# VHH binders against Translation initiation factor 2 subunit alpha (eif2a), part 33

Target 1, 261 residues: Translation initiation factor 2 subunit alpha (eif2a), of Pyrococcus abyssi (q9v0e4)
Amino acid sequence: AREYPEEGEFVVATVKRIHNYGAFLELDEYPGKEAFMHISEVASTWVRNIRDYLKEGQKVVAKVIRVDPRKGHIDLSLRRVTQQQRKAKLQEFKRAQKAENLLKLAAEKLGKDFETAWREVWVPLEEEWGEVYAAFEDAAKDGIDVLKGHVPDEWLPVLKEIIDNYVEVPTVTIDAEFEITVPKPNGVEIIKEALIRARDRANKEKDVEVKFTYLGAPRYRIDITAPDYYKAEEVLESIAEEILRVIKEAGGEATLLRKEK
Short names: E, the ipSAE of ESMFold2; O, the ipSAE of OpenDDE; V2, 0.75 times the mean of E and O plus 0.25 times the DockQ between their complexes.

## First folded at step 22 (VHH; framework vhh_nb_b201)

Design z2 (from y1 with T50A; at its last fold request DockQ between E and O 0.78; V2 from the best seeds 0.79)
Fold by OpenDDE, fold request of step 25:
Structure z2 (fold): chain B 261 residues (1-261), chain A 124 residues (1-124)
Amino acid sequence: as target 1 above (261 residues)
Amino acid sequence: QVQLQESGGGLVQAGGSLRLSCAASGDIFRYFAMGWYRQAPGKEREFVAAITSGGSTYYADSVKGRFTISRDNAKNTVYLQMNSLKPEDTAVYYCAADLSGYWFEGSPDEYDYWGQGTQVTVSS
């Protein structure tokens, strides 16, 4: 870890002291480092009272606007952080913390210190994946073997256990609509049965979840959750083929409607 | 998957006290940040209190000075001591766990696991 953040970097910080002219914050990612946020950097609008915007103990995502390592000075800005940036940084930060905690647990189970874990597991995975938690997610999705060759083999069993217990497989959700008509007195039932059958068949697949929503005849929404977009699309295609076929056989018409992205 | 189980809820008179408990499964509890939320009928779920893995505590303004959150890592349990209860404290109280061990702003989206909740009713 770097001793100091870089200018332009987004950091997680805790408000420690508030003054009329600014606030002092501790950088949560850089232990022991204190930063200053001038009142002019608290908000884009004129700030009369800084305490209207900040509270002691408050966590913030701030942008580093100046770093003087010689003096140990770090200047932060809150007004220069968009909501999206804030959210993104927070997510990144939390993912890193999750990964760290999982690794700590692994180290404990193996009777190793965290320094060893850092060197043997964290650094190699970060180097390869760019983010350790991403590596864990891949391992959750594709199996622990994805980590082979990157970390010592002795870590793999314990990491597998931990990953299986605490790391969720990433999922994506896609949606589409079906237009379905069956010109029979029991047409609604036919449609329902067809959708249920297709859903249930798809839901037998691991890590696949299909849901239909009635939008009003003749429209039905399908939501598919899968590990990745490829799988989701594959499932959609399969379901669509089935529904179209079954409905056609029943004397009806079915069309898959996809919104153009 | 980690399971959270709340207990200790019930009926209490205004001004009374109640202590909620939340027990977590698994072996990673010490790394969790734990939180309490509550949801009253017809209202949104709201933050009540949180405790980080490091022991830092945070409270909603509405409960500050009255409620105390604590944890016992040996028991995999987080507690919410509720004193000076008011009718407006009536709600289902939920326990939540954040694997990051970190508390930021108390958004429900920050938590990885949730309990089923325990009913707290404060009568006037």
Scores: ipSAE 0.823, ipTM 0.948, lowest interface PAE 0.5, mean pLDDT 94
Fold by ESMFold2, look of step 23:
Structure z2 (fold): chain B 261 residues (1-261), chain A 124 residues (1-124)
Amino acid sequence: as target 1 above (261 residues)
Amino acid sequence: QVQLQESGGGLVQAGGSLRLSCAASGDIFRYFAMGWYRQAPGKEREFVAAITSGGSTYYADSVKGRFTISRDNAKNTVYLQMNSLKPEDTAVYYCAADLSGYWFEGSPDEYDYWGQGTQVTVSS
C-alpha cells in the first residue's frame, strides 16, 4: 500500500475547505493526506464562483496531477476527469468498500480483529485476483473452495456464509421473442400453458431464471438470466425446442426471433 | 439476500407530516448507505435523500429543509421525516441500500437492494 497516490491516478476525495482560489480535499483512499484543487481545475468552463461547483463535505472523483512527497503537496483536477473515468473509478471504489465491509463482518463473526483479516484474507486475495470483491464473486459462482489454499481454512465457513448472504452471482441476461399462433378457440390457453411449463422446468436449474412477457398476439418475449452467455443460450435452445414441439402438436406455429448481446 | 420493507405511507393534507420507515433484514445494516427515492406516475424515479454508514446526510434541493433522513442501527431501520408536505411530494417512495456505505451525487452505480415502495399522497 502506498503512502502517496501517483500522478495520473484517479482518487476519491472529500471537499473540506473552500476558498476563492481553490479547495482543500481529504483523500478518502489515503488517510491523513490532504490535497489541493485550484479553481482553474474545477471545471472546463470559466468558474466565476467556486461554490457553484463544490460544497464542503462533497465527495468527488479527481485526477492527481502533481505529487510532491517532500513538501507533502498533492494537486487534484476535477475538469480532467471524463464521465467514463469517473464511472469506472466509482465502481472500483465501491467494490473495494463492499469487500472491506464483508471482511469486517467475517472478522467479527470469527472473533478476529480487522488487521488479522487484512493480513490473512485481504492481501492474499488481492494478490491472486487483483481485487478482493472479484474473489468473493468467484466464490459465489463456483463455491467457497476456490479460496482454498489462498486463505487459512478457518476463514472458509464464515466467508461462505457471508458470501452466500451478501454477494450475488455474476450473471448475464439475454432476450428473444417467440411468434406463436394456435388457430383454435382455446389457442391462447394452450400457448400460456406451454410457456408456463417450459419456464418452470428451466427455473429448476441452478442460477437460471426464465421469464415470459406477453407482448400481444402473436408475440411473446423471453428473458433468460444465467451464469454466462453459453448457459443462457443452451437454456434458450432447450425451451425453444420444447415450445416448438408442443405448439406444432397442437396444430399451431412457433418461431424464435433471436437477439445477441 | 437483504430485504427492505418500507412503511408509514398514507394520505395526508398539504402542510402535514409523515414519517417513513425502512427496515432491513440481516446483520450488515450498519455498513449500508441508505437512500430514499420517489416516483410519481409518468415521471422518472428521483433522488430524495441519503445517509451514509458514517451518518452524513444528503438531500435533493426540492426537499431540503422539509425532510430529514436518519438511521437507527440497533433497529436496522432508516427513517424519512417528511414535514410541510406539498401535493408535488405525492409519489411512491422507495428505500434503497448500498453495501459500500458511500453515496455519490449522480452515481453511475445502482443500489444493491431496493424496497417495494410505499405510497405517499398529499391532498390539497
Scores: ipSAE 0.767, ipTM 0.909, lowest interface PAE 0.6, mean pLDDT 90
ESMFold2, look of step 22: ipSAE 0.757; ipTM 0.905
ESMFold2 (binder alone), look of step 22: mean pLDDT 81; pTM 0.836
OpenDDE, look of step 22: ipSAE 0.805; ipTM 0.938
ESMFold2 (binder alone), look of step 23: mean pLDDT 81; pTM 0.835
OpenDDE, look of step 23: ipSAE 0.794; ipTM 0.937
ESMFold2, fold request of step 25: ipSAE 0.762, 0.751, 0.760; ipTM 0.910, 0.907, 0.909
ESMFold2 (binder alone), fold request of step 25: mean pLDDT 81, 81, 81; pTM 0.833, 0.829, 0.833
OpenDDE, fold request of step 25: ipSAE 0.802, 0.813; ipTM 0.938, 0.944

Design z3 (from y1 with S107T; at its last look DockQ between E and O 0.87; V2 from the best seeds 0.00; counts 0 for: unsure alone 64.0 < 65)
Fold by ESMFold2, look of step 22:
Structure z3 (fold): chain B 261 residues (1-261), chain A 124 residues (1-124)
Amino acid sequence: as target 1 above (261 residues)
Amino acid sequence: QVQLQESGGGLVQAGGSLRLSCAASGDIFRYFAMGWYRQAPGKEREFVATITSGGSTYYADSVKGRFTISRDNAKNTVYLQMNSLKPEDTAVYYCAADLSGYWFEGTPDEYDYWGQGTQVTVSS
C-alpha cells in the first residue's frame, strides 16, 4: 500500500554498503527504497568499529526514525529496537512471506499472474483478517468455506489444496500438575492406569495431545496441546475430573495444581 | 506435510570430505530457505549453514571456508559439501526448511520442517 514507511515503523532491511560514519540499507518491504543508519544508531554504547556490528548482506530489524519523501531520505536505528520488538517484527514478516509464497504457488496452479492474485485474494483477505496468513490458518482449521464471499470462487479449490498441504493448524500448550497418592501396596499401578486411560481418551480427539510426566512422588505434570486455550482448558478440566474420580474411588487423593506463580 | 530426508553421512578420516543431501517432498521447495544444523551428543543443536530461496548463503564461523551449501530446485534438494573435516565436526546433521524463504542470524529453531538427521563421524 505505502510507497514509504512511517516514522516509528519497524522494518526488515538489508545492509548494502558500510562506511565509517554509517551504513546504507535497502528496505526489503519497500522495494527500491534505500535508507541510512548513522553509526550513533547502531548500538546504545560507543561503537568503535561499525563492522563489529554490521556486515554487508546482513538482514536486520530496524526502526524508522525519519522519513523525508521529498528527498527520498529514510533514517534507521538498530539501537532503538528491543529484543521483543525484533522478535515480533520477524514473526510478522515471516508470516507475510509464507502467505505470499503460498499465494504465488496457488496463482501458478490456477494459471494467473501474481498481480491478479494480489488484487483478488491478498487485498480482500488482508482487509478482512488483518493478516493474510491468519485467513489461511482459519481455513486450515475450519475449512476453505471461511474464505467464501471474500475471494472469487475460482480460487477456492486451489487455495484449499495449498492450505491443506502447507498450513499448520495453530496450537497452544498448557501445563499443570497433579498431586496424587494412593495408600495401597499397588498404588503406583493404580495411578499409572488412571493416567494412561485419561491420556488415551483425550488423545482420541482431533488436534489434541496429552502427555504425563512423573516429577517424583506425589507430583505429576500434564502437558496439553490443543487448537486454542479454551479447548486446552476444556480438556484439562475433563481429565482432572476423571483422574480425581478414579483416584478417589481407589481410596486415594488427587489435587490439581494450577499455575499462578 | 513436507518430508525432508537427509543422506550422505558416514565415517571419514580427518581432512576428508563428505557431501550431504536433503531431499524435500512436494512442489514448494523453491520457496524454502534451507538450513543445516548439527548436534553432538550432550550438546545443543547448532547452526551450520543456510541458503535462502533467493540463493544467499550464510555459514557458522566454525565451518566457513570449509563447507559449501547449495541447492538444486529442479531436484528439490539442498546439499552440504563438507571439506577439510575435523573430529569436531562429528555430529548428527539435520536439514530444515523455512517456508518464508528468509534467514535471520540469532533466530532459534523456527523452521517449519525438520529432517530426521544423518550421522557424520570424523576420525583422527
Scores: ipSAE 0.762, ipTM 0.913, lowest interface PAE 0.6, mean pLDDT 90
Fold by OpenDDE, look of step 22:
Structure z3 (fold): chain B 261 residues (1-261), chain A 124 residues (1-124)
Amino acid sequence: as target 1 above (261 residues)
Amino acid sequence: QVQLQESGGGLVQAGGSLRLSCAASGDIFRYFAMGWYRQAPGKEREFVATITSGGSTYYADSVKGRFTISRDNAKNTVYLQMNSLKPEDTAVYYCAADLSGYWFEGTPDEYDYWGQGTQVTVSS
């Protein structure tokens, strides 16, 4: 970990002291470092009362605008952070914190200190995945064996338990539409059965969920939730093939409609 | 998966008190930031109070001085002591947990777990 943040970096900070001319903040990601935020950097508009914008104890995402390591001076800006940047940084930060907490739990269960956990688990996973939580997600998705060779084997059972309990498998949802017609008196029933069959077949796959929605004849919507886009598309293709086949055999017509997004 | 279960809700007269509890399953409670939210009929869910894993507390302005959030890690439980209740406090109260242990104002949608809610009704 770096001793000081870099200029231009987004950081999570806690407001500690508020003055009429600015606020002092602690950097949550850089223990022991205090930063200053001038009142002019609190908002893009004129700030009459800084306390209208900041509260003591408040967590903020701020942009580092100046660093003087010699003096230990760090200047932050709140006004220079967009909502998107804030959201992205918060997500990153929270994922890191989640991973850390999960690792702490693992360490406790193994009777190891966190320093050991950091060295044996955190650092190797970060080096390989770029983000520890991403490693945990992969383990949740593909099994704990994905971590083999990266961390000592003694960690794997406890990490597996924790990951299985507390890490959700990332999912992606895609949608499409079918146009289906069956020119038979029982055509509606045929279509229904075909969709149900296709749904049930797909739902047998791990971490896949398929839902059909009737939009009005001849239109049907399909929503597919899967671990990733590739899997979702694969499932869609499979389902489409089955539906098309079944409907064709029944003397009907089916067409998959994909919206260009 | 972590389950959150709220309790302690009910009917109370204006000026009265209630204590809500939220029990969490699992063995990771001490790392959660725990929050209370409420939703009144026809209104959006709103922040009430939160307590971080480090014990820092935050309150909505509407409940400051009246409500107190606390936690007992040994019992995997977060509490909301509600005093001086008002009819406008009537809502379904929800417990939420964030595994990051942190809380950021204005981001209600990022909790990892939610309870089913408990009804609080304050009569005039």
Scores: ipSAE 0.806, ipTM 0.942, lowest interface PAE 0.5, mean pLDDT 93
ESMFold2 (binder alone), look of step 22: mean pLDDT 80; pTM 0.826

Design z4 (from y1 with A33T; at its last look DockQ between E and O 0.85; V2 from the best seeds 0.75)
Fold by ESMFold2, look of step 22:
Structure z4 (fold): chain B 261 residues (1-261), chain A 124 residues (1-124)
Amino acid sequence: as target 1 above (261 residues)
Amino acid sequence: QVQLQESGGGLVQAGGSLRLSCAASGDIFRYFTMGWYRQAPGKEREFVATITSGGSTYYADSVKGRFTISRDNAKNTVYLQMNSLKPEDTAVYYCAADLSGYWFEGSPDEYDYWGQGTQVTVSS
């Protein structure tokens, strides 16, 4: 664990004191470290009143622009953080906090203190996956045995229980478009019934979600969410086969068009 | 998975009060940031109030001073006490939970779990 952040690093910080010339913040990821954000670094536009942008107790994502370990000075910038960089840091931070909370629960259930959980579970998983929550997601998707050999075996049953309860399986979504016509007075109702039946049949399958969206005749979009791309493709082909058959039997035409991936 | 269930909604005269409750399943509630959101017909879901795992609270400007969020970790429950209700408070109120325990700006994308909602109607 580092004592100071690096210049250029994105950090989560909490506003502690606000002055008209800047704000002092505590670094959430570096306990005991205080930083300063000059008013010129609060926004890209001219700031008349710093309290329009910052409030005591507020948590922000900031960029470290200067570190002087000899004096203990850390300078932060909010304006030098793009929306994309902010989103990425928040996601990273929140995923780390989620993993930490799950590990705390696992340690409690196993009767171990958190220092032991950190050393035996967190460190090895961070080393191998780069991010502990990613290891939990892999275990949720592919089973707890992916962790075997990385953490002591005694952790595996409790981690399996917690991951099964609190970690969602990563999924993929694909989409495609149908062109469907039925040259009958009740053609629209025939199309709706066919789509509803195909959707409901596919939605009975584990970890699969199918949605149709009407784009305006003759166009219909299908969205398929599944555990991986192979499963999503299989579901799409199955649905397409059913729709093409049913619509053709009703005297219509249906064509599957792939627009996005 | 975690299930969230709201209760306590209903019809209330303007100026009246209601207390909403949201019960969470599971044994990890104490780590959640809990939030309340609301959605009126034809409008986007909007932030109302949040309480972090550490007990810090945050409110939308439109409800400050009238609404109070609180939590009882022993009961796995978060509450929203709504006082001085106005017709503009009429909406479906949703409970939300975020396992990180942190709050930044109250975007709905920050929350992992959502309840089904409870209707609050404030008559003039």
Scores: ipSAE 0.677, ipTM 0.881, lowest interface PAE 1.2, mean pLDDT 89
Fold by OpenDDE, look of step 22:
Structure z4 (fold): chain B 261 residues (1-261), chain A 124 residues (1-124)
Amino acid sequence: as target 1 above (261 residues)
Amino acid sequence: QVQLQESGGGLVQAGGSLRLSCAASGDIFRYFTMGWYRQAPGKEREFVATITSGGSTYYADSVKGRFTISRDNAKNTVYLQMNSLKPEDTAVYYCAADLSGYWFEGSPDEYDYWGQGTQVTVSS
């Protein structure tokens, strides 16, 4: 970890002291570093009372606008942070914190100190994945073996347990529509059964969820949640083939409709 | 997956007290930021109180001085002591957990886990 943030960097900070001319903040990502936020950097509009915008103990995402390592001075801006930037930084920060907490738990379970965990697990994973939580997500998705060779083997069982319990597999959702017609008196039932069968079959797959929604005859919506787009598309293809086959055998017609995105 | 289970809700007269509990499953509770939210009929879910993994507490203005949030890591439980209850406190109260251990004032979307809620009714 760097001693000082860089100019232009977004940081998470805690408001510690508020004055009429600005606020002093602690950088949560840089222990021991204090920053200053001038009142003119609190909002894009004229700030009459800084306490209307900031509270002591408040967490903020701020942009570093000046760093003087010689003097230990760090200047922050709140007005220069967009909502999107704030959201992105918070997400990044939270993911890092989650990973850290999970690793702390792992270390505790193994009877190791966090420094050891940092050296043996955090650093290698960060180097390879760029983000430790991303490594954990991959392990959740593809199995703990993805971490083999990157961390000592003794960590793998405990990490597996923790990842399985606390790390959610990233998912994507895709949607499509079917037009289905069965010109039989029991056509609706045939369609229903076909969809149910296809759904249930797909839902047996790990981390796959399929939902059908009736939109009005002859239209049916399918929503597929899967670990990634590739899997989602694969599932869609499989389901589509099955539905088309079953409906055709029943003397009906089925067409998959995909919207161009 | 972590499960959160609220308890302690019920009917109470105005001016009365209730203590809500939220028990979390798993072995990672000490790293959670825990929070209470409530939702009254026809209203949006609103922040009530939160306690970070470090023990820092934050309260909504509407409950400051009346409600106290606390935690017992040994029991994997967070509590909400509610005193001087008012009819406007009537709501379903939800427990929430954030694995980051941090709390940012704003949207409840930052929490990783939610309980099913417990009903609190304060009569006049």
Scores: ipSAE 0.767, ipTM 0.929, lowest interface PAE 0.5, mean pLDDT 92
ESMFold2 (binder alone), look of step 22: mean pLDDT 81; pTM 0.833

Design z5 (from y1 with S56E; at its last look DockQ between E and O 0.84; V2 from the best seeds 0.77)
Fold by OpenDDE, look of step 22:
Structure z5 (fold): chain B 261 residues (1-261), chain A 124 residues (1-124)
Amino acid sequence: as target 1 above (261 residues)
Amino acid sequence: QVQLQESGGGLVQAGGSLRLSCAASGDIFRYFAMGWYRQAPGKEREFVATITSGGETYYADSVKGRFTISRDNAKNTVYLQMNSLKPEDTAVYYCAADLSGYWFEGSPDEYDYWGQGTQVTVSS
């Protein structure tokens, strides 16, 4: 961990003191560091009253615009942060905090201090994955063995337990449409049965969810939720093949329609 | 998976008090930021109060001075003491948990887990 942030870095900070000319903030990611935000950096427009924009105790994402390590001075800007940048930084920060909390729990369960956990688990995973929470997500998805060789084996059982309980497998949702026609008196029933069978078959797969929506004959929407895009596409292909086969056998026609996104 | 269970809701007269409780399952409660939200009929879910893992509290302006959020880590429970209740406080109250232990602006998207809610009705 760096002692000071770098210029241009986005940081999470807490407003501590507000003055007419600016505010003092604590950097949540840099314990013990205080920063200043001049009133001119609070908003892009003229700020008449800084208290209209900031409150004591408020959490903000700010951009570091100046660092003087000699003096310990850090200047922040709020006006230089876009909503997208704010959102991205918050997400990153929260993921890091989640990972940290999970690791703390693991350490407690093993009777180890957090420093040991940091050295033995956090650092190796961060080096390999770039983000510890990403490692946990991979472990949730692909099994705890993905962490083997990166952390001491004694951590694996407890991490597995924790990851299984508290880390959700990332999911991706894709959608497509089918045009299906069965020129029989019971055509609707045939289509329904085919879709239900395909759905139920796909839903037996781990971490896969398939939903069909009737859009009006002859159109049907399929939504597939899977751990990743590749799996989702695989499932879609499988379902499509099955539907096409079944419908064709019934004397009907089925076509998969994919919207170019 | 973490389960959140609210309790303590009910019917109360204006000016009265209620205390809501939310019990969390699991062994990681102490690291959660816990929050209360409410949703009145025909309205969007709105932030009420949050307590971080560090014990910092935040309130909606509409409830400041009247509501108090607290937590008991030993009991895996978060509380909402509601005093001086008003008819406009009538809503389903939801408990929420954020594994980061952190709170920013009270967006519902920040929370990882939600309870089923408890009905609070304040009569005039």
Scores: ipSAE 0.837, ipTM 0.948, lowest interface PAE 0.5, mean pLDDT 93
Fold by ESMFold2, look of step 22:
Structure z5 (fold): chain B 261 residues (1-261), chain A 124 residues (1-124)
Amino acid sequence: as target 1 above (261 residues)
Amino acid sequence: QVQLQESGGGLVQAGGSLRLSCAASGDIFRYFAMGWYRQAPGKEREFVATITSGGETYYADSVKGRFTISRDNAKNTVYLQMNSLKPEDTAVYYCAADLSGYWFEGSPDEYDYWGQGTQVTVSS
């Protein structure tokens, strides 16, 4: 969309030429734009040899610190990018590249060129979801029909196949602890069977994974992975009710320990 | 899902060579950046080499000049030729795949799929 990046923007750039005083990079997201990174902007420590930090052909996440469109000058910094900012930009860029590669495969399977795939699939999905890979994740979670009305119907079968094979459903994980006792000779076996049965029942649900970890009597940790926090909490409540009921009926006690905010 | 299967590990005398292979399932291999990582007991997993979808190669300084990464897209396979092996190279070697096709800093977080690993032991 834009011809030049904005000051303060994080960009992906490719190192093209390295000199003692700095490096020249091309902006992967802004075709035809070259930028400069002074050696003082390569790291927060004093840089003795720039080639210890940069290699020709290397892709980096950098912050744009100056843009002069009249002269075509763009200055970049690595040292002004925090680890969190680098991770976020890298994730954004890589998710875009993954979506592009999946769409290329879909276009090949459908016998269409990528320009058509870009116009008919990429643009509408980017507009509606903000990020094409996010649309693919929603389709993986809720089925391909979430894309109906946004892309031509002829794309749906091939996109479903590719998304089902190569896109993982985004998930969240919560944890909690149970304290469980059963004052009987076979108390431990009663507890284990109750936990296994509740786990196995919950694990039959789509996109839900439950595991118990023995922490040492009387403590057990439960980890629940689910498509969102609402579902994870719903599963936890259901399991807790079942465990408390079964353990109480066996003459024991069970308590769910929750994390406070 | 994509499965990665390493092979070619084993015991070798210092100065010797091994060739590791990693086969990938599915019809998307040509878009992967493929990497090799290694982990010695008690240490963090460390970068060894990567080859991008476009064939560009990158190596850790500790293996540069001794190891060569290559790929065969027709066989869905990436290779690591390991020459002049040293006891310090002893580790479990993991194959990794990144569907973006790019390499940045070589962090393990950059990779979407991992193999189970193959043991390489270098004796002297």
Scores: ipSAE 0.660, ipTM 0.877, lowest interface PAE 1.1, mean pLDDT 89
ESMFold2 (binder alone), look of step 22: mean pLDDT 80; pTM 0.824

